# Designs tried in a protein design chat: miniprotein binders against Rap guanine nucleotide exchange factor 1 (epac-1). Part 4

Target 1, 139 residues: Rap guanine nucleotide exchange factor 1 (epac-1), of Caenorhabditis elegans (p34578r516to654)
Amino acid sequence: CGYSVMAGKAEKILEYVLETRIDALGDDISELDVFVEDFILTHDAFMPDNTVCNFLKSYYFRTPYRATRDSITDSCTEEVRCKRRVVQFVYVWCSLLRVNFFLNPVTNSFVEELFCHVIDDRKRLGGMEDILTRIGSIR
Below, E stands for the ipSAE of ESMFold2; O stands for the ipSAE of OpenDDE; V2 stands for 0.75 times the mean of E and O plus 0.25 times the DockQ between their complexes.

## First folded at step 3 (miniprotein)

Design Tg7 (from T2 with R7L R10E R37D R41F F44L Q48L Y71E R75Y R78M K82E)
Fold by ESMFold2-Fast, scan of step 3:
Parts: C-alpha cells; structure tokens; sequence
Structure Tg7 (fold): chain B 139 residues (1-139), chain A 100 residues (1-100)
C-alpha cells in the first residue's frame, strides 16, 4: 500500500543514516550516535523492516562510479566502504533489538543472506576482514 | 485525548497514510503546542508528502521551543538533503552533532 512512493522517500532517510552517522562510527560501537539509536528504534513507524532490508541489499551492491580520472584503488575503497556501512548498520540494529531482531524472520533471513555475500566478496575484494568479523559476530 | 491521537497518528505513519497523520498530529499540537515529538512526526509526514517548506516551518517551531534539541537539527538536515541543498544539509548535520 503506497509502497512505490514510500520506498523512494524512506530510502533517502536511510541513505542519510548510512552516509553520515554510520560511516562516522567506524569499528567502535561504544561511540554509537544517539540519533542512530533513536532512528533504529523508531524506524518501523515510517519504514517497514522489509523496505530497510531491500534498500540495504541494494546499497551493499552499489557499483562504484568509474570515471576516467578515478583510480582503481579509489573505486575498490568506495565499494568496500558501502559494504562496511551496511554491515555496521545491521550490527547496531541487532545490538539494540537483541532477541527481537532474531525473532523477526525478515531480519534473520537478511543477516544470513548478507553473511553469504560477505564471504563471497572477501574472495574478490581486499579489506573485508573487519566486515566479515562484524557480520560473523551477529549470526 | 492527545496521547491517543498521537498513537493513532504514529500508526497512520506506519500505514503510509501521511495525510491523515498530519491531521492527527495537528490536533495533538492544538492541545499541546510544545509537544516536540508531535512536531517531529508532523515534519516527517510533510517530508514524506514532498511538502518540504511546511516541514521546515514545523521544525523551526520546534527549534523555538528547544534550540538545543539535536534531533530537530537532524531532521532539518534531512529535509535540506531531500531538497538537494547539500550545503544547508551539511550545516544542519554538523550543528546536530555539536549539540549531542
């Protein structure tokens, strides 16, 4: 109901969280931004879990824009950065909801699928070890 | 009952009925004009409806109640980002971070 219109606007808000708050978080979740916590705890009021998971899958597989002056290193770094943002967001989500996160078949299925993607991407991309460790700590 | 109206508005936001949610949060604010939570939901409903100027007006009202509320600055940044005004979006996000 109204999904197509809602998805576009909700995705912009989630993109903000990933690009600004989660990106700044790094590996230390003890520095968790209060705004990110509030967003995750209240997101289902305006953004269903299935919409969040679908956007995160899309964002995880973003192909870096390959401009003629972009280096290969820059492109690979940006690709890994997008994957790190998604896994960090999921880790924070899981840490805040705990048991309720795993009782939800949508989020539980998404974590398993994401874990398989991280395993596969580690074979192709360098710099995935911290991401694999993080997603492994969830499942 | 402002609390019951607030809860119904939140449910309508979840259902994607943002127009009716606006009506309910507006009624909450008629009874309690300083309810920042209702102002924030009203602003989000306007944002989802693409009514960015109305969202900003509501958020400015929230700032007049508590200029140090970092969540208000956060939502203003989101509105400016959706409008494509990246300079103002960054300014507001930085202000929100400073106030944490």
Amino acid sequence: as target 1 above (139 residues)
Amino acid sequence: DPQELYLKGEELMRQGDWETAVQLFTQVLEMDPTNVDALLFLALAYLLLGQHDRALDVLEKALSIDPDDPEVWLYMGMVYREMGDLEKAREHFERAKELE
Scores: ipSAE 0.006, ipTM 0.190, lowest interface PAE 10.7, mean pLDDT 71

Design Tg8 (from T2 with R7F R41W F44L R75Y R78L)
Fold by ESMFold2-Fast, scan of step 3:
Structure Tg8 (fold): chain B 139 residues (1-139), chain A 100 residues (1-100)
Amino acid sequence: as target 1 above (139 residues)
Amino acid sequence: DPQELYFKGRELMRQGDWETAVQLFTQVLEMDPTNVRALLWLALAYLQLGQHDRALDVLEKALSIDPDDPYVWLYMGLVYRKMGDLEKAREHFERAKELE
C-alpha cells in the first residue's frame, strides 16, 4: 500500500520531467537540464529501472485526448510528441550513464524494444524520422 | 579551482565512485560554503553510501540557504524513502513538484 503510493508520486515526477524539461530541450540536445540529470542519477533510490522502462513504454503508447472528433491531425501530432519525449529521455539517460547504461540488461533490452516500436510506428505516422535517427544513434 | 573540482565530483558520481565524490564536494564546500549545488551532490553521495544521517544534515544546511530550491525537497524525499518513512518522502516529493 505504502509502496504503491510512493510509486505513483515517482511516476508523476517522471511525467513532469517528460512534459516540461525534456519537451523544452527540443530536437537538439546539447546541454542537460540539472533537474533531469539529478532525476536520472537518483531514480534508483525510489524507482527501479524496470519500473522506469515500463512507465516510459506506457507513455510512448499514450493516446491523446481528443476534445473534437474532427481534430484528427492534432491527435496524431500529440501522439508523435509523446514518442519523441520518451526517446529523448532515453538518449539523455544513455548519455549520463554511458557504459553502465549498456551493461544493464534492463535498459539494453528496453532500447531494442523501443527501436522496434519506432520502426513499426514510422509505417503509419508521419514525423517519425528524427525519432528513428535518435534511437538508432543509441545502439 | 572549485569549478574543476565540482565537475570532477559529478563525473565520479556518474562512475559510482561515491567516496571520492564526497571528498571532492567537501573540498568545493571548504572554498564556497553556500554552494547549494555542491551540498545537494554531497547529500546524494552520502545517500548512495547509506549514510542517511549525514545526508539529512547536509540537506538541512541547503534548505536554510535556499528553502525554495526544489532539489533540496527532492533529495530529502529520497533520504526519507530509503529510511522507510514513506509519509515524509511523499510530502517532500509533493513539495518539490510544487516549486517547479
Scores: ipSAE 0.000, ipTM 0.150, lowest interface PAE 14.9, mean pLDDT 71

Design Th1 (from T1 with R41L R75Y R78L K108F)
Fold by ESMFold2-Fast, scan of step 3:
Structure Th1 (fold): chain B 139 residues (1-139), chain A 116 residues (1-116)
Amino acid sequence: as target 1 above (139 residues)
Amino acid sequence: DPQELYRKGRELMRQGDWETAVQLFTQVLEMDPTNVRALLLLAFAYLQLGQHDRALDVLEKALSIDPDDPYVWLYMGLVYRKMGDLEKAAEHFERAVELAPDNEEYRFMLDEVRSE
């Protein structure tokens, strides 16, 4: 995504995880990348949950760099891809932490907020059905 | 038996039950003292409990078994960072980068701690 965000160094790690590790996961997370699992289990050491949620929300709403006429389809696809990456990350996070994820007010309120955004975006953007299904499975 | 205890320990890590995870990984290590993976997870559980000296002791044990494992260096850096020793954190992250120079995550960790 061509979003111009001057993120901190910790946020750069999260961005890298979303763009490389999470993007490649597809529907099967059973053989999760060891770094992604370790990062989710250890991120509290350097990045609080509210910071993670705030970055994910920002990333979800990334606007692709100015689209040209011949790349309008690519622009829409990239916007949806950013949203998919965020939802995939949250799904992995939820799957690893289970009860603690849902008992945490920060992550629980973030999931509710994210779900509302997915519902709204589905009306405007094509290709959101898988994302809605995924976030629906969390709730 | 050690495999089952290790699996249960990981499950408790996912649930945030650090105290019980410590107990299970300690039992794993009584049966299998050179289980580097169990040492790393035990160190992380200690880190979560704020028991930084114990985390470092366990990581030094892991380092004596496999000094070229970049994850050991990474975890030591995380412990030092949580202790507020940013200089030592950077030194250990730098070592992890040296051992795995193609790993962008380690480089980001190093850059992060250096930017303070």
Scores: ipSAE 0.005, ipTM 0.255, lowest interface PAE 11.1, mean pLDDT 72

Design Th2 (from T1 with R10L R41Y R75F R78W E105R E112R; at its last look DockQ between E and O 0.10; V2 from the best seeds 0.00; counts 0 for: pae E 5.4 > 1.5, placed apart)
Fold by OpenDDE base, look of step 4:
Structure Th2 (fold): chain B 139 residues (1-139), chain A 116 residues (1-116)
Amino acid sequence: as target 1 above (139 residues)
Amino acid sequence: DPQELYRKGLELMRQGDWETAVQLFTQVLEMDPTNVRALLYLAFAYLQLGQHDRALDVLEKALSIDPDDPYVWLFMGWVYRKMGDLEKAAEHFERAVELAPDNERYRKMLDRVRSE
């Protein structure tokens, strides 16, 4: 299926963004990574919002065993890192396309869902405080 | 209960059930035809269904209710962009930026479409 192949490629791109680009972004996103920005601005051509959100959710809950990061880190640290990357991505996404987030039930609902997950995870994982602050700031 | 309807609408759209969402928000609008939020959701659902003209019609209705709402202008620009009409997209984004000059996000949208 052409869609399946396309979706697979798109997911790899998004994964690449999450794994290699997002961590480089600071709290001040005035100067965004061009690749990240381009993906956010153009993904709808090859990856619908629902698919992006679903992938992000999956990535959010990615266990260290499924992590694609080359560096060996503590399992908990890696878990939190994945969560941070997702929230940061969403933050950037919202920052760039606020109108789309505001008007798009898919992304709006995803933010709320993600917020709930972050709250839950804060109860069991260290280092989630800044993530909670970040996700809260875009609600 | 409009709130419940909105919730259900959002859920349906989250699930990708755009057709049912259209029906739901249409019902909301039957009850409250000036509900801009419902119009926006309906427009979005149409957009997801590839029904760009219907989306624009709905947005025009929203614009008639609140012509100074930058969100409506941005949304219309977004639809035009989806349609490949970059000129109209830019035009509507410009209006949105004019109405919300301090919104950097709007400027980003405009800049992007101008670069395409």
Scores: ipSAE 0.020, ipTM 0.332, lowest interface PAE 5.1, mean pLDDT 84
Fold by ESMFold2, look of step 4:
Structure Th2 (fold): chain B 139 residues (1-139), chain A 116 residues (1-116)
Amino acid sequence: as target 1 above (139 residues)
Amino acid sequence: DPQELYRKGLELMRQGDWETAVQLFTQVLEMDPTNVRALLYLAFAYLQLGQHDRALDVLEKALSIDPDDPYVWLFMGWVYRKMGDLEKAAEHFERAVELAPDNERYRKMLDRVRSE
């Protein structure tokens, strides 16, 4: 089932990718989704790298409202989920572009910045170890 | 500055102005003939205009400039897949896999096209 990219909805498409397609991969991030593939290979025509990185940074730092009687205990599960989605997306992005990802100063700088954020967040948030392992494998 | 023209070409593509994007990317290539990225997006603009033969010609030029870049092969495979030529898509994905054998994702892309 293919899902075409629409230029006028780039930010909502990226949000959809993070919340639906990346989550659907679960632990097996190596699986490929045609929608994600199309978006990553053509996104420069719809959403420049700097705009993608800015959106990903904004999404990474989301702290969704937490209901008082949520099943989560001390862990900010929704906050960590947003961070996981961003790191998993960047992993897919890097794995598709390979060396071309790192030769681009915008995306290369973003990975280093993101790594630093993951390190900082690991010190204050539980559940960050898988995320740290993933971003470390990119570097 | 070819990099500035390249960015302007991408902006035109975001607006759906494929014909003007072709003109801008052509100008980039006059200033920087070895800009593989400009060639790839020129080919993409040609595809949006339905000019498949011109898109493929531009992609072959990109390949002649950088035949060891697995990304160029991957992009050509992607183009052939969008055109419905799954046999040629597999051939080009196979080259990308050969050039980057540790990339499990490229192998899965090849396997998927073959099973289609």
Scores: ipSAE 0.155, ipTM 0.497, lowest interface PAE 5.4, mean pLDDT 77
Fold by ESMFold2-Fast, scan of step 3:
Structure Th2 (fold): chain B 139 residues (1-139), chain A 116 residues (1-116)
Amino acid sequence: as target 1 above (139 residues)
Amino acid sequence: DPQELYRKGLELMRQGDWETAVQLFTQVLEMDPTNVRALLYLAFAYLQLGQHDRALDVLEKALSIDPDDPYVWLFMGWVYRKMGDLEKAAEHFERAVELAPDNERYRKMLDRVRSE
């Protein structure tokens, strides 16, 4: 079901979602068995707000694992991919929680913080326009 | 102490220890039978254990507390889908969509089960 292979700590579930599910959850929900993922993403037992926000911030600033001499462009592309995944996760999370997301000061302040990071990173990284548009649609 | 047992149950859910979570949420519900959140977590633990009939029993109790909660109807439809009863799954997803017609994710779940 997705969760059964990633049972355990919240960080492991989040990493699984970001690396294997988030692109599909954002693009074509009808292709997936989404109930279990939605249950996990909307319930405090699995996704404590502070744990989620702290992990997402950490993931947003991850350095590319394949940093070799073959291309600086490849390194920047991987960095932008991590940032895109985090913003897409927040978009899905916001869409599931709706009013509860915006009433929660932890998630609300995290969105504002994330928006500032996207603005700053756009100054040094190319390919940030779709990410900026997505985070802007959440605010 | 039902709040302490509830918090412990949430920890076991996070660990994937569904059997112990069932025991703790069952104790919570003996003390507080109308705790809808505990009913939903108990149903989810039963679903993860493959105990679909028990999950449905718990969800029926949640419906008796609030029959217009579209999420409980959606959950029941999902349990029926996991049981292979696609017709009952579709019926329950239809009810969830009726109660929450602007929820695109509910509609996609209905479309998905109809396409199976």
Scores: ipSAE 0.360, ipTM 0.761, lowest interface PAE 2.7, mean pLDDT 82
ESMFold2 (binder alone), look of step 4: mean pLDDT 84; pTM 0.785

Design Th3 (from T1 with R41W F44L R78Y R81L K108L E112K)
Fold by ESMFold2-Fast, scan of step 3:
Structure Th3 (fold): chain B 139 residues (1-139), chain A 116 residues (1-116)
Amino acid sequence: as target 1 above (139 residues)
Amino acid sequence: DPQELYRKGRELMRQGDWETAVQLFTQVLEMDPTNVRALLWLALAYLQLGQHDRALDVLEKALSIDPDDPYVWLRMGYVYLKMGDLEKAAEHFERAVELAPDNEEYRLMLDKVRSE
């Protein structure tokens, strides 16, 4: 059967943001949800960067369950969607913090690792072109 | 032009220049004192600078303009959370949930704080 990490309450907030707010952004970042901007700028109050990065990495490798999506949704498409959500969140995070994002060794190391994962996953999964382009734009 | 100053202030927020963002949002508010969005951004800039009392003052002003805006209550909760006042954070998140009971995000914040 599929695999999902049991989310803590802080991780559930991130999951909600990824699945509702980030997913709704599509290709246009210019109309950011105010809550997403607020959450990114204040997350360190209740969740350090290392914890956020670890959760995002877990979510990126999440195996979708049939119960979390209609049975008509292809499992490969859902897997790619999870990866797209993570990369899109990181793009927004980088866009809000700019140079301060890259001066932080935790977030900078995470982006480099994430880029390597996208390159590797592109070899086995179709539909990764927009994700690769997006993460390439922030590297 | 208040709209140009507002957009510039948001750009400075993205660049992490909180001090200059405060100046720009303050100028916006000098020209348009009821600009709730500018008040919310000013509060966030103060929060990033660790100036929690100033952030609360600005959010109280936003509440005086629209006391039923759940987002203002949510942001006050974040300020108290940053201050380590979990009880006040929970109270403000609870008010946000009361004003927007269908918003799952506010419930998640409340649950998180109550579990601490």
Scores: ipSAE 0.006, ipTM 0.210, lowest interface PAE 13.1, mean pLDDT 72

Design Th4 (from T1 with R7E R37E R41F F44W R75L R78E K108Y)
Fold by ESMFold2-Fast, scan of step 3:
Structure Th4 (fold): chain B 139 residues (1-139), chain A 116 residues (1-116)
Amino acid sequence: as target 1 above (139 residues)
Amino acid sequence: DPQELYEKGRELMRQGDWETAVQLFTQVLEMDPTNVEALLFLAWAYLQLGQHDRALDVLEKALSIDPDDPYVWLLMGEVYRKMGDLEKAAEHFERAVELAPDNEEYRYMLDEVRSE
């Protein structure tokens, strides 16, 4: 049984980026955060692309907290929010690297896989339309 | 004391440090074995770590304290869903709906897993 662990320093930085910077960015990514841009352009020095993609996939399927007896609606909303954060990050990553993102088989394969996951999840989860539109625009 | 360990464990859950959270909630349960909320957090931490069998074991303990808690049945269904066992997930969600038939959110989870 493989389990997803988010304990490494690089993974904690990426989690911070997703939860603080990407989350705050919302749907207006035209005003890109300098920290997010720097992280994306320099991550290869400390976190290879396949590690980033594996972490993003793990985060995309993250199960929300239910410890305070949060309603399933709140839990599903948080689940969708995690998926939105991942797709937004990938969109920014693609926008900065452009053709080089798709020339890299690791990132190219990951975005195709992620697109399939978004299509599947849209059938089951409400609030996925903006996420589908965003990942569709990467193609 | 168990309350301080419990609150520290919750903070570690917020930080995504599932491994340390497991250790703290386990300590809470050693001092207070009937703390249902600590059992739920421990099960959740195990779920995040992909340790599904341990999550189920902890949820069974929660059911032994209150077998009619629909939320525990819902969480067990969620664990089975993450394991890819959609039949068992649906079975447990059905039980949650039976215990809380007017809860639209539980019905939603059942309908969602059945559409998979």
Scores: ipSAE 0.007, ipTM 0.178, lowest interface PAE 9.9, mean pLDDT 76

Design Tk1 (from T1 with F44E Y71E E94L E98R R107L D111A R114F; at its last look DockQ between E and O 0.81; V2 from the best seeds 0.00; counts 0 for: pae E 2.2 > 1.5)
Fold by OpenDDE base, look of step 4:
Structure Tk1 (fold): chain B 139 residues (1-139), chain A 116 residues (1-116)
Amino acid sequence: as target 1 above (139 residues)
Amino acid sequence: DPQELYRKGRELMRQGDWETAVQLFTQVLEMDPTNVRALLRLAEAYLQLGQHDRALDVLEKALSIDPDDPEVWLRMGRVYRKMGDLEKAAEHFLRAVRLAPDNEEYLKMLAEVFSE
């Protein structure tokens, strides 16, 4: 694999996916973005699962200040947006790998952890209902 | 003889005569329209001439013949990179990586796009 070649660069790819490609996806992922699919099915070549999960976790907890420097939207809305992107990405990831997603201890554990975070955030943030439903559907 | 024309075309490319190379590879393709190698060479010549749209058109033809050839995807990515469209470049490089995940050069090119 080419981990050394991609050192420090792989995260930019994933960030690009989250910020520019995931929002365009609807609830029905039958029309999945080709770039998103290619990333999910190929990332093992340059970004191991644990690294992906760690990045997603960090992205999930991004504050509006970190997420968008010039955000004109409500801070809570932007915070929830980041969380939604992560959950949606994981949903797509699970849909593509199917049983193999849960057979992998890394991704299986990450979903459970993420689910717990979503539950906690649902208590304090508005707009988390759909996110909770989505993460719950893949457990 | 298309093989001779192809050989001459390659020689001209080595000499930096891209315009004459275009003419020769075009002749090759008139005789053999599905010659993927000739299409790739022609696309490269167009790229070197800054004729990006023509390069893409030729590569799309190559893609229609062999959609699983990672080299075609890579070449398309390079054209988009030269055009300044880094998003499409990344998209095509990533597909090339998917088709050839063990190719370190493809990984490097993908990484470089996100370094710009």
Scores: ipSAE 0.394, ipTM 0.729, lowest interface PAE 1.1, mean pLDDT 90
Fold by ESMFold2-Fast, scan of step 3:
Structure Tk1 (fold): chain B 139 residues (1-139), chain A 116 residues (1-116)
Amino acid sequence: as target 1 above (139 residues)
Amino acid sequence: DPQELYRKGRELMRQGDWETAVQLFTQVLEMDPTNVRALLRLAEAYLQLGQHDRALDVLEKALSIDPDDPEVWLRMGRVYRKMGDLEKAAEHFLRAVRLAPDNEEYLKMLAEVFSE
């Protein structure tokens, strides 16, 4: 079956999308990457929406891998970067699906949950203002 | 007879005679320049010969005939994979999946490129 063939690699593809394609877009998400568009429009064939949302949630809470004693600023910056990548991906996803994104209970509930996490994290972390603005624009 | 030349070319490919297959498919295309099947076979023969730029040239011609043919996108991805350009391979495999999301072979090709 298609899902089983892709299961071991689907998360690697999404991680590549977040770290290479979405990260490269920076703050100008209006420059649509064809690979990102193709991924969003085809992921249902090999990675269901709930699996995508669960991976994005885990990625959003990812901590820096090689934090050292003197890396408080670096640690916070990398943590915020992971959150920005997830929110940017969700923004592109919403922009491509439009009303269908919100008609789907899985994606609709996920974006509401993500919004609450951004609000909460803004209280703890600097550099969250652009992320809050972006996720606020989805609603 | 273009159909007979095409048939013989396929037999030569099965035997691993890529050089002669190139000659036969080239003759088919001289008679019928928009024969997409012959373009795909020619590209495969070039790929087997390690002539990656020539393979891409004929596949680009196939795309100019039908830009939505998922098989052409898949074939281009295979050429990029042989070249070691895994990013370009992934891009083309994903486009093939987008055009034919129920095709297990395309999904498998996309999955495999991320394991290299």
Scores: ipSAE 0.199, ipTM 0.574, lowest interface PAE 4.2, mean pLDDT 82
Fold by ESMFold2, look of step 4:
Structure Tk1 (fold): chain B 139 residues (1-139), chain A 116 residues (1-116)
Amino acid sequence: as target 1 above (139 residues)
Amino acid sequence: DPQELYRKGRELMRQGDWETAVQLFTQVLEMDPTNVRALLRLAEAYLQLGQHDRALDVLEKALSIDPDDPEVWLRMGRVYRKMGDLEKAAEHFLRAVRLAPDNEEYLKMLAEVFSE
């Protein structure tokens, strides 16, 4: 019933988490953001795991459009930022749930899929080294 | 009698006499300082008077008594929303949802912060 009440807003909340709260964490998660923690522990009331993973995959592959400048450089920077946000979110998610994250076949399969995407993207994108290190530490 | 003062305070709230309601709920809390329901009423009266800082102070007292009461978190979120601090409103509404995930009104408050 929570799905009806949230009618299209759950993805906006996750996007807010990625763009605002995850960026603010940086690489050190020793002080966890309580909003991110609350979202991870509560989202099943309004956004199933497979829906979260599908949105994260869509967000990971975003390629922003720009038309007025050296847009290739801006697009590559923003593309890598989207990928970093997703990997950092998954890192926090796994850190909070630990063994329960891997016992869930949806989230477990998603991490393996994401790892393969990061490896592929490292072949064509600069700036993926920290992202590869982070996803590798989850596995 | 604190129960009679509480009842009279509720009637004053319905009439919109927020200032007298503050006086009555303050007296209730002098007699029973841990009455979370009176704290919530007092905070609502302060909010209606535009005294947002006082509303938050009262609600923080309520949180110190029962940090797992989702209604306290909801009320704090409402105060922050009135102040225009949508990030803090979302933080408090999401905590209310975490504490009572089946409550559709809490989910509605959270969704409204993210309405465009």
Scores: ipSAE 0.460, ipTM 0.762, lowest interface PAE 2.2, mean pLDDT 86
ESMFold2 (binder alone), look of step 4: mean pLDDT 85; pTM 0.803

Design Tk2 (from T1 with F44E Y71E E91R E94M R107W D111L R114Y)
Fold by ESMFold2-Fast, scan of step 3:
Structure Tk2 (fold): chain B 139 residues (1-139), chain A 116 residues (1-116)
Amino acid sequence: as target 1 above (139 residues)
Amino acid sequence: DPQELYRKGRELMRQGDWETAVQLFTQVLEMDPTNVRALLRLAEAYLQLGQHDRALDVLEKALSIDPDDPEVWLRMGRVYRKMGDLEKAARHFMRAVELAPDNEEYWKMLLEVYSE
């Protein structure tokens, strides 16, 4: 009961991080937002890794709603943006935890699943090249 | 009598006389420097007066007495939030949540700072 309510709130915080902090992040991790670093280093205190990974999977497959056909191309661009946000977050997470990230079966299997999804989505969506390069560098 | 001074200080806080409340709680702390309740009241009075640095000094003293008191961490976060230091506010709220994960109000504080 209490845990379920808190999990929902933690997901809102993670969504905020992805949409504001990670979205603004460049390719260089040296520009990393201190807030994002603190969140990643403290997340396991209030959100277990499996919950984070499950939310990130859900967010990766978000499809923006568009009411008109004129927005179809923009919808694809926004879909790619969600995927980029997830992969960027995972890259930062991996960079901070290093070997401990891959020793954890939850995060290690999650990265492998994401890699397969990126490869599959690359076949359908334009603009996936930087995302594929980034997820590939994690492996 | 520190108990009488403490009660009088609380009454003055209810009346909004923050300056006099500061004097009374300071007197309580001169007699008992480890009175965490008096430290928390003094910090609140300083916060109401906009004396954020003094509020933080007092809360750091409370934290040195009990570093695992989530309420102290939450109050420090509130001071940082009032100062506009949202990163420090978030870190302190995260610590409060870590120490008391079932406290829904602490989660609300953290969520609020993330949405600023």
Scores: ipSAE 0.014, ipTM 0.323, lowest interface PAE 6.4, mean pLDDT 78

